# VHH binders against Abasic site processing protein HMCES (HMCES), part 200

Target 1, 269 residues: Abasic site processing protein HMCES (HMCES), of Homo sapiens (Human) (q96fz2)
Amino acid sequence: CGRTSCHLPRDVLTRACAYQDRRGQQRLPEWRDPDKYCPSYNKSPQSNSPVLLSRLHFEKDADSSERIIAPMRWGLVPSWFKESDPSKLQFNTTNCRSDTVMEKRSFKVPLGKGRRCVVLADGFYEWQRCQGTNQRQPYFIYFPQIKTEKSGSIGAADSPENWEKVWDNWRLLTMAGIFDCWEPPEGGDVLYSYTIITVDSCKGLSDIHHRMPAILDGEEAVSKWLDFGEVSTQEALKLIHPTENITFHAVSSVVNNSRNNTPECLAPV
Short names: E, the ipSAE of ESMFold2; O, the ipSAE of OpenDDE; V2, 0.75 times the mean of E and O plus 0.25 times the DockQ between their complexes.

## First folded at step 17 (VHH)

Design ub85 (from ub0 with A97G; framework vhh_8pnl_2)
Fold by ESMFold2-Fast, scan of step 17:
Structure ub85 (fold): chain B 269 residues (1-269), chain A 117 residues (1-117)
Amino acid sequence: as target 1 above (269 residues)
Amino acid sequence: QGQLVESGGGLVQPGGSLRLSCADAGFDFSHYDMAWYRQAPGKERELVARINYGGTTNYADSVKGRFTISRDNAKSTLYLQMNSLKPEDTAMYYCAGGLEYDSFEYWGQGTRVTVSA
């Protein structure tokens, strides 16, 4: 996973993240650094994306089931990194393999601190190798959406009013992430950054790509991944596995260039 | 897999030089870590050189000072400049790239390098 869409306006995104805390109270996640949220149809590594994390990470006595939403840098910078420039990290941290996550210091340390987050997206993109040609076919991959009389489909969105309807009740993709906090050696603001955990592709996606993000399917899985105050690392890692509950459609090559940021990036072809 | 395409291999005499290239058509190359691996017959595949998206490099001890890895993101091309080649450098050389930590999900088919008199 190395390209996503996360284009919803902040207020729409916030409502899409409505949840219940452990006492059954209905809540919206509270924003931190909302000014850093940059919606886009075409998000690449090193850009900021919104994640959910437990309020307990910021307030000692907070209920660990309450949620914060915050933009974080895609590409985890470990807390122990000693140099001033994150681009000098030896290894890429865009993705973290589930099979070796507990063997790698960059991920084992933040996991030990409960630094689990849920990465939010409309969906993600993958490129299928085309045999007999040196081109690839991009696909947009996302949760199956609940159809209602009032809800539109992406294929039916041929006007500004219809585009609004497509996203009214969109079920956001929820991917398992690990984050860390890095304080630059020369001082300055703490950098929050994340990695997306990856697993072997499910059968439904195997013809597109052999790897996929670890998707947390449903509120129970999301709650357990986030609640580091009640759910141990060992129990949380049981949630990390391939998911068959996904759908996809082919999109145009417009998405290939990460500078392109239009609805055409995810429109069916 | 075969998303990456290597070129530049061949037969050279000891002390000679070769420049390997690896091209990736149609991807945003700039965010990927890239590497060169090699495998001699009957031996395990080994890392030769790695370069991250920011240009930070790492080399196997056996090639330090002789090989230089570099990237051109605008051309979506990775290079390996090989100088002072030795018979023990004889191997199939593979280009690799990825976004996963300490692992590569994309591989080329390889290009053969033979160093002999």
Scores: ipSAE 0.775, ipTM 0.885, lowest interface PAE 0.5, mean pLDDT 90

Design ub86 (from ub0 with A97S; framework vhh_8pnl_2)
Fold by ESMFold2-Fast, scan of step 17:
Structure ub86 (fold): chain B 269 residues (1-269), chain A 117 residues (1-117)
Amino acid sequence: as target 1 above (269 residues)
Amino acid sequence: QGQLVESGGGLVQPGGSLRLSCADAGFDFSHYDMAWYRQAPGKERELVARINYGGTTNYADSVKGRFTISRDNAKSTLYLQMNSLKPEDTAMYYCASGLEYDSFEYWGQGTRVTVSA
């Protein structure tokens, strides 16, 4: 996983994240640094993306089931990193493999601190090698969406009014992430950054790519991943596995260039 | 099996030079880590050189000072300049790329390098 769409306006994104805390109280996540949220149809590593995390990370006495939403840098910078430029990290931290996550210090340490987050996206992009050619075919991959009588999947919504209706009730993709907090040695603001955990692709996705993000399917899984006050690292890691509850469609090569940021990036071809 | 295509291998005498290329035409790999691995006959695959998305390089002790890894993001091409080649450098050389920590999801088919008299 190395390219997503997360284009919803802040208010629409916030409502899409409505949830219940442990006491059954309906809530919206509270924003931290909302001015750093930059919606885009084509998010690449090193850009900021919104994540959900437990309020307990910020408030000592907070209910660990309450959620904050915050933009974080995609590409985890470990708290122990001593150089001033994150691009000098030896290894890429865009993704971390589920099978070795507990063996890598960069991920084991923040996991031990409960630094689990849920990475939000409209969906993600993946590139399939085409048979008979050396060119790749990009696909947009996302949760199945609830159909209405007048709107359908994103592929059926090609008018501005239909596009608006699709996004009003869009079910966001919720991916398991790990974050860390890094204090630049030269001073300045603490940097919050994350990595997406990856697993072997499910059967339905294997013809597109052999790896996929660890998707948390449903509020029970999301809640348990976030709630580091009640759910141990070992219990949370049981939520990390491939899922078949996913759909996709082919998109144009416009998405290939990360500078292209238009609805055409996710439109069916 | 990945979408990377290696080229530039061949037969060369000890002390000679070769420049390997790895192309991923039409794909923006600027955010990917890239690496060269090699596998000598009867031996395990080993890391030769790595370059991250930011241009930071890392080399196996056996090739330091002799090999140089570089990338051209505009051409979607990775290079390995090999100087002062030794018989011990004889191997199949593989290009690798990825976004996963300390791991590569994409691999080429390899290009053969033979260093002998």
Scores: ipSAE 0.781, ipTM 0.877, lowest interface PAE 0.6, mean pLDDT 90

Design ub87 (from ub0 with A97T; framework vhh_8pnl_2)
Fold by ESMFold2-Fast, scan of step 17:
Structure ub87 (fold): chain B 269 residues (1-269), chain A 117 residues (1-117)
Amino acid sequence: as target 1 above (269 residues)
Amino acid sequence: QGQLVESGGGLVQPGGSLRLSCADAGFDFSHYDMAWYRQAPGKERELVARINYGGTTNYADSVKGRFTISRDNAKSTLYLQMNSLKPEDTAMYYCATGLEYDSFEYWGQGTRVTVSA
């Protein structure tokens, strides 16, 4: 996973993240650094994206089931990194393989500190190799959605104009992430950055790409991944596996250039 | 796999030079790590050189000072400039790219380099 859409205005995004805390109270996540949130139809690594994490990371005695929403840099910078420029980090941290997460110091250490987060997106993009050519077909991949005017999921035959009406009730994609906190050696604000955990593709996506993000399907999985005060690393890692509850459609090559940021990036073709 | 295409291999004399290229025209690799690996006859595959999205490079001790890895994101191409070639450099050379830590999701088919008189 190396390209997402997360275009919702802040208030719409916040409402899409409504949840229940441990006491059964309906809540909205509280924002940190909301001014750093930059909506886009075409989010690339090194840009900021919104993540959910436990309030306990910021407040010593907070209820670990309460959620904060914060923009974080995509591309984990480990807390032990001693250079001034994150681009000097030798290995790419856009994605973290589930099969080696406990073997790599960059991920094992923050995971041991409970630094789990849920990465939010409208959906993600993957590029299918077309046999016989070097050209790829991009796809937009997302949770099944409910149509407002009709019962049932969004149809592949729906016009692009009709897709614009679904965003008010869009079910956000929720991906398992690990974050870390890095203090620049030359001073300045603490940098919060994350990686998306990846797994082998499910059967439904295997013809598009052989890897996929670890998707947390439903509030129970999301709650357990976030709640590092009650759920151990060992138990949380049981949530990391391929999922079949996803859908997709082909999109225009406009999305190929990460500088393009228009609704055409995710519109069905 | 077959997303990447290597070229530039061939037969050269000891002390000669070759420039390898790895291309996937039209794909945006600007955020990907890229690397060259090689596999000599009867040996395990080994990392030759790596370059991250920011241009930071790392080389195997056996090639330091002789090989230079570089990238051109506008052309979606990775390069390996090989100088002062030795018979021990004879191998199939593979390019690899990816976004996963210390792992590559995309591999080329390889290009053969033979260094002999």
Scores: ipSAE 0.757, ipTM 0.873, lowest interface PAE 0.7, mean pLDDT 89

Design ub88 (from ub0 with A97V; framework vhh_8pnl_2)
Fold by ESMFold2-Fast, scan of step 17:
Structure ub88 (fold): chain B 269 residues (1-269), chain A 117 residues (1-117)
Amino acid sequence: as target 1 above (269 residues)
Amino acid sequence: QGQLVESGGGLVQPGGSLRLSCADAGFDFSHYDMAWYRQAPGKERELVARINYGGTTNYADSVKGRFTISRDNAKSTLYLQMNSLKPEDTAMYYCAVGLEYDSFEYWGQGTRVTVSA
């Protein structure tokens, strides 16, 4: 996973993240640094994306089931990193393999601190290799969406105009992430950055790409991943596996260039 | 026929030089780590050189001072400049590209390098 769409206006995104805390109270996540949220149809590594994390990370004695939403840099910078420039970090941290996550210091340390987050997106993009051509076919991959009488049926062949109507009730993709906090050696603000955990692709996606993000399907999985006050690292990692509850459609090559940021990036072709 | 295509391999005498290229037309690799691996006859595949998205490099001890890895993001191309080649450098050389920590999801089909008198 190396390209997402997260284009919803802040208020729509916040409502899409409505949840229940441990007491059963309906809540909206509280924002940290909301001005750093930059919606886009075409988000690449090193840009900021919104994540959900437990309030307990910021407030001592907070209910660990309560949620904060905050923009974080995509590309985890470990707390132990001693250089001034994150690009000097030797290995890419855009994605973290589930099979080696406990063997890699960059991920094991923040996991030990409970630094789990849920990465939010409209969906993600992958590029299928096409035999006999020098081009790849991009696909937009997302949760199956609920039909409404007003929006109609959403499928691969639906018009761009019909897609515009579904965003008010869009089910956001919820990906398992690990974050860390890095203090620049020369001073400045603490940098919050994340990596997306990856797994082997499910059968439904195997013809597009052989890897996929670890998707947390449903509120029970999301709650358990975030609640580091009650759910141990060992128990949380049991939530990390491929899912078949995913759909996709082909999109135009407009998405290939990360500078292109228009609805055409995710529109069906 | 391919995407992520290696080129530049060949036969050279000991002490010679070669420059390998790896390209995938139409795909933006600016945010990816890139690497060269090699596999000698009868041996396992090994890392030769790595370059991250920011240009930070790492080399196997056996090639330090002789090989230089570089990238051109505008052309989506990875290079390996190989100098002072030795018979021990004889191998199939593979381009690898990825976003997963200490791992690569995309691989080329290889280009052959033979160093022989």
Scores: ipSAE 0.763, ipTM 0.874, lowest interface PAE 0.6, mean pLDDT 90

Design ub89 (from ub0 with A97L; framework vhh_8pnl_2)
Fold by ESMFold2-Fast, scan of step 17:
Structure ub89 (fold): chain B 269 residues (1-269), chain A 117 residues (1-117)
Amino acid sequence: as target 1 above (269 residues)
Amino acid sequence: QGQLVESGGGLVQPGGSLRLSCADAGFDFSHYDMAWYRQAPGKERELVARINYGGTTNYADSVKGRFTISRDNAKSTLYLQMNSLKPEDTAMYYCALGLEYDSFEYWGQGTRVTVSA
């Protein structure tokens, strides 16, 4: 996973993240650094994306089931990194393989500190290899969406007008992430950055690409991944596996250029 | 058959130079780590050089001072300038795009470099 869409306005995104805490109270996640949230149809590594994480990371005695939403840099910079410039990091931390996550110091250390987060997106993009041509076919990949009041399930055959109406009740893609906190050696603000955990693709996506993000399907999985106060690393890692509860449609090559940031990037072709 | 397309390989005499190119068909790779790997006959694949999104480079000891990796993000093209070539540099050279730490999930089909009198 190396390209996402997360375009919802901040208030719509916040409402899409409504949840229940351990006591059954309905809540909205509380924002940290909301000014750093930059919605886009075409988000690449090094940009900021919104993530959910436990309130306990910021308040020592907080209920670990309560959630914060914060923008974090995509591309994990380990807390132990000694250079002053994150671009000097020689390791690729855009994604973290599930099969080696406990073997890599960059990921094992933050996991030991409970630094699990849920990366939010409208969906992600992947490029299918096409035999006999130098072109790839891009696809937008996302959770199945609920039916509208007057319409059936959303799909590639739906009109552009139907697609525009769906965003108010869009089910956000919830991907398992690991974050870390890096303090620049020369001083300055703490950098919060994340990586997306990846797994082998499910059967439904295998013809598009051989890897996929670890998707947390449903509130029970999301809650257990975030709740590092009650759920151990070992228990949380059991949530990391391919899922078949995913859908996709082909999109225009407009998405290929990361500078393009329009609804055409994810519209069905 | 891959989407990363290597070119520039060929036959060259010891001490010669070659410039390899790797382009992705229409895909903007400016935000991703890129690498050149090689596989000599009967040997395992090895990392030759890598360059991250910011231009930071790293080289295998066997090629330091002779090879230069560079990228042109405007053209979505990765280069490997190979100078002072030796017979031991004979290999299939692969372009790779990485997202996963020390693993590369996108690979080209390779371009052959033969260094021989």
Scores: ipSAE 0.666, ipTM 0.834, lowest interface PAE 1.4, mean pLDDT 88

Design ub90 (from ub0 with A97K; framework vhh_8pnl_2; at its last look DockQ between E and O 0.71; V2 from the best seeds 0.73)
Fold by OpenDDE, look of step 18:
Structure ub90 (fold): chain B 269 residues (1-269), chain A 117 residues (1-117)
Amino acid sequence: as target 1 above (269 residues)
Amino acid sequence: QGQLVESGGGLVQPGGSLRLSCADAGFDFSHYDMAWYRQAPGKERELVARINYGGTTNYADSVKGRFTISRDNAKSTLYLQMNSLKPEDTAMYYCAKGLEYDSFEYWGQGTRVTVSA
């Protein structure tokens, strides 16, 4: 995964992240650093995206089932990194392979500390190789959405009103991530950054791309992944596998340019 | 992701030079790590050179000082300048790119380099 969409307004995004805590109480995640949230139809590595994480990471003795939402840098910078420039990392940390996650210090260490997060997105983009051409067809990949009688296809949002209706009830893609905290050698603010765990693609997606993010499908999976206080690393890793519960549609080449941030990026062609 | 297309391979004499190119037409690979691999007949594929998205380079010991990996993000092209070529450099050369830690998702079809007197 090298491109995502996360464009919902902060309030809508927050509501979309409503959850029940361990006690069954309905809650909204509390924001950390809400000012760092930058909605975009076209999120690339090194940009900030919102993730969910357990409140226990910030507050001692907190209920580990409670959730915080925070924008973090895409591309994990490990806490032990001593250079002042994250771009000097030897290996790309945008994605972490599930099969080698426990072999790589950059991921194993934070994972062992319970630094699991859920990366939020409207969906992600992948490019299919076209036979006989040098052109790639981009696809937007996301959870199946519940067709409300009134909500036409994403493509039918011809009116601003319809568009709002579609996105107000949008089921966000929830991807398994690992985050870490890095203190720059030169001082400054602690950097929170994340990697997306990747797996082999499901059969439905295999013709588009052979890899996909590890998607946590459902509240139980999300809760278990986040709750590092009660769920061990070993148990959490059982949640990491391909899912067939995705849909996709072809989009325009507008998304090819990471500078393009318009609804056309994810619009069906 | 688009097809990586290698070019620039060929027959060269020992001590000669070649420049390999790997093009990813129409795709921005500015965030990707890229690498050159090679596979000689009867041998395993081996890393030749790597360049991360920030431009940091690493080389195999066997090619250090002779080969230079570089990238042009504007042209979406990866290069391998090969100088002082040796018969031992004879191999199929592959370019790769990826966003996964210590892994590459995309591979070219390869370009053949033959160093022979």
Scores: ipSAE 0.833, ipTM 0.917, lowest interface PAE 0.6, mean pLDDT 92
Fold by ESMFold2-Fast, scan of step 17:
Structure ub90 (fold): chain B 269 residues (1-269), chain A 117 residues (1-117)
Amino acid sequence: as target 1 above (269 residues)
Amino acid sequence: QGQLVESGGGLVQPGGSLRLSCADAGFDFSHYDMAWYRQAPGKERELVARINYGGTTNYADSVKGRFTISRDNAKSTLYLQMNSLKPEDTAMYYCAKGLEYDSFEYWGQGTRVTVSA
């Protein structure tokens, strides 16, 4: 996973993240650094994306089931990194393989501190290699969306104009992430950064790409992944597996250039 | 997935030089870590050189000082300059790219390098 869409205005995104805490109270996540949220149809590594994490990471004695939403840098910088420039990290940290996550110091250490987060997106993009041509076909991949009488079916047949009307009730893609906190050696603000855990593709996506993000399907999975006060690392990692509850449609080559940030990037072709 | 195309291999005598190229037909080249691996007949595939998205390089001890890895993000191309070639450098050379930590999800088909005995 190396390209996402997360374009919702901050207030719409916040409402899309409505949840129930352990006591059954309906809540919205509280923002940290909301001004750093930059909505885009076309987000690449090293940009900031919103993540959910437990309030307990910021407030001692907070209920670990309560959620914060915060923009974090995509590309985990480990707390132990000694250089001043994160681009000097030896290995790419955009994604973290589920099969070796506990063997890698960069991920095992933050996992031991409960630094699990849920990475939010409208969906993600993958480019299918078309055998017998030089063409790469981009696809937008996302959760199946609720059908409404007003909006009708959501899918490949909908025009770009009709796609713009679905966002008020969009079910955000919720990907399992690991984050860490790094203090620059030359001073400045603590950098919060994350990696997306990846797994082998499900059957439905295997013809597009052989890898996929670890998707947390539903509030129970999201809650367990975030709640590091009640759910151990070992138990949380059982949530990490391919999912078949995913859909996709082909999109225009406009998405190929990460500088393009328009609804056409995810509209069906 | 099959979008990396290596070129520049060939036959050279010991002490000679070759420059390998790997063209990426995919997208976001500048965000990927890139590497050259090689595999000699009957041996395991081994890392030759790696360059991260920021330009930080790492080399296998056997090639340090002789090989130079570089990238051209504007051309979406990876290079390996190989100097002072030895018979032991004879192998199929593979280009790889990835966003996964310490792993490469995309591989080329390879280009053959033969250093005359």
Scores: ipSAE 0.808, ipTM 0.900, lowest interface PAE 0.6, mean pLDDT 90
Fold by ESMFold2, look of step 18:
Structure ub90 (fold): chain B 269 residues (1-269), chain A 117 residues (1-117)
Amino acid sequence: as target 1 above (269 residues)
Amino acid sequence: QGQLVESGGGLVQPGGSLRLSCADAGFDFSHYDMAWYRQAPGKERELVARINYGGTTNYADSVKGRFTISRDNAKSTLYLQMNSLKPEDTAMYYCAKGLEYDSFEYWGQGTRVTVSA
């Protein structure tokens, strides 16, 4: 997983993240650093994207079931990193494999601090090699969406108000992540950064690519992954597996160039 | 067939040099970690060198000081300069790229290197 769409305006994104706390109260996540949110149809590694994490990471004695939403850098920078430039990390931290996550200090250390997050996106892109050519076909991959009589798929909306209805009720893709907090040695703000956990692809995606992000399907999975106050690392890792509850459609090559930030990136072809 | 295409292999005498290239027609080359692996007949594939997206390199002990990995993001091309070649360097050499920590998800078809007196 190396390309996502996360294009919703902040207020629409926030409403899509409505949840219930441990007591059953309806809530919206509280933003940190909202001005660092950069919506785009075409997010790549090292860019900022919003993640959910427990309020307990910021407030002593907070209810660990309460959620914060914050933009973080894609590509985890470990708290122990000593150089001034994150690109000097020896290994890419865009993704981490679930099968070795507890063997790598870059991920084991933040997991021991309960630093689990949920990475938000409209969906992600993956490229399939086509037989008989060296070209790859991009696909947009996302949760199946609820359809109503007046709403349709992404490609069915022909007017601005119908396009708004599609995205007002969009079920965001929720991916399991690990984050860390790094204090630059020359000073400045603490850098929050994340990696996306990956697994073997489900059967439905295996013809596109052999890896997929670990998707947290449903509020129970999301709540358990976030709640490091009540859910141990060992129990949380049981949530990490492929899912077949995923759909996709082919998109044009417009998405290939990461500078293209338009709805055409995810439009069906 | 992958979008990574290796070239520059061939026959060379011990002590000679070769320069391998790997062209990537893919996207986001500048975000990927890149590597060269090799596989000798009857052996498992082994890491030769890797270079992260920011240019930081790492080498297998057997090639340190003799091989240099480099990347040109503008040309979407990975290189391996191989100097002081030994018969033990004879193998199929593969280009790889990835975004997973210490792992590679995309592989080329390979280019053959033979070092023989």
Scores: ipSAE 0.654, ipTM 0.852, lowest interface PAE 1.4, mean pLDDT 90
ESMFold2 (binder alone), look of step 18: mean pLDDT 84; pTM 0.852

Design ub91 (from ub0 with G98A; framework vhh_8pnl_2)
Fold by ESMFold2-Fast, scan of step 17:
Structure ub91 (fold): chain B 269 residues (1-269), chain A 117 residues (1-117)
Amino acid sequence: as target 1 above (269 residues)
Amino acid sequence: QGQLVESGGGLVQPGGSLRLSCADAGFDFSHYDMAWYRQAPGKERELVARINYGGTTNYADSVKGRFTISRDNAKSTLYLQMNSLKPEDTAMYYCAAALEYDSFEYWGQGTRVTVSA
């Protein structure tokens, strides 16, 4: 996973993240640094994306079931990193393999501190290798969506007008992430950055790509991943596995260039 | 795997030069770490050179000062300039791309470099 869409306006995104805390109270996540949220149809590594994390990370004695939403840099910079420029990291931390997460210092240390987050997106992109051609076919991959005006899910054959209307009730993709906090040696603001945990592709995606993000399907899984005050690392890692509850459609090659940021990036073709 | 395309290999005399290219039309790897690996007959595959998304390079001791890795993100192309080639540089050369340094998602099929008199 190395490209997502997260284009919803801040207020729509916030409402899409409505949840219940441990007391059963309906809540919206509280924003940190909302002005750093940059909606885009084509989010690449090193850009900021919104994540959910427990309020307890920021406030001593906060209810660990309460949620903050914050933009974080995609590409985890470990707290122990000694150099002044994150681009000098000797390894790429855009993704973190589920099978080696406890072996890698960069991921094991923040996991030990409960630094679990849920990465939000409209969906993610993958590029399918096409037999007999020198070109790849990009796909937009997302949770099945329920159509409000028609029975059934939205599909590739639907008109652009129907796709425009669906965003008001879009079910956001919720991916398991790990974050860390890095203090620049020369001073300045603390950098919050994350990695997306990856797993082997499910059967439904295997013809597109051999890896997929670890998707947290439903509020129970999301709540357990975030609640580091009540859920241990070992218990949380049981949530990390391939998911079959996913759908996709082919998109235009416009998405190939990460600088293109238009609705055409995710429109069916 | 085998999703990248290498080119530029061939036969060259000791002391000669070759420039390898790795490209994939329509794939934007500007945010990936890129690397060149090689495998000689009867030997293990070894890392030759690496360049991260920010342009920071790293080289195997055996090639330092002779090989230069570079990238052109606008053309989605990775290069390996090989100078002062030696018979021991003879190998299949593979291009690789990763969003996690030690777990490469994308690999090429290889291009053969032969250094002999």
Scores: ipSAE 0.579, ipTM 0.800, lowest interface PAE 1.8, mean pLDDT 88

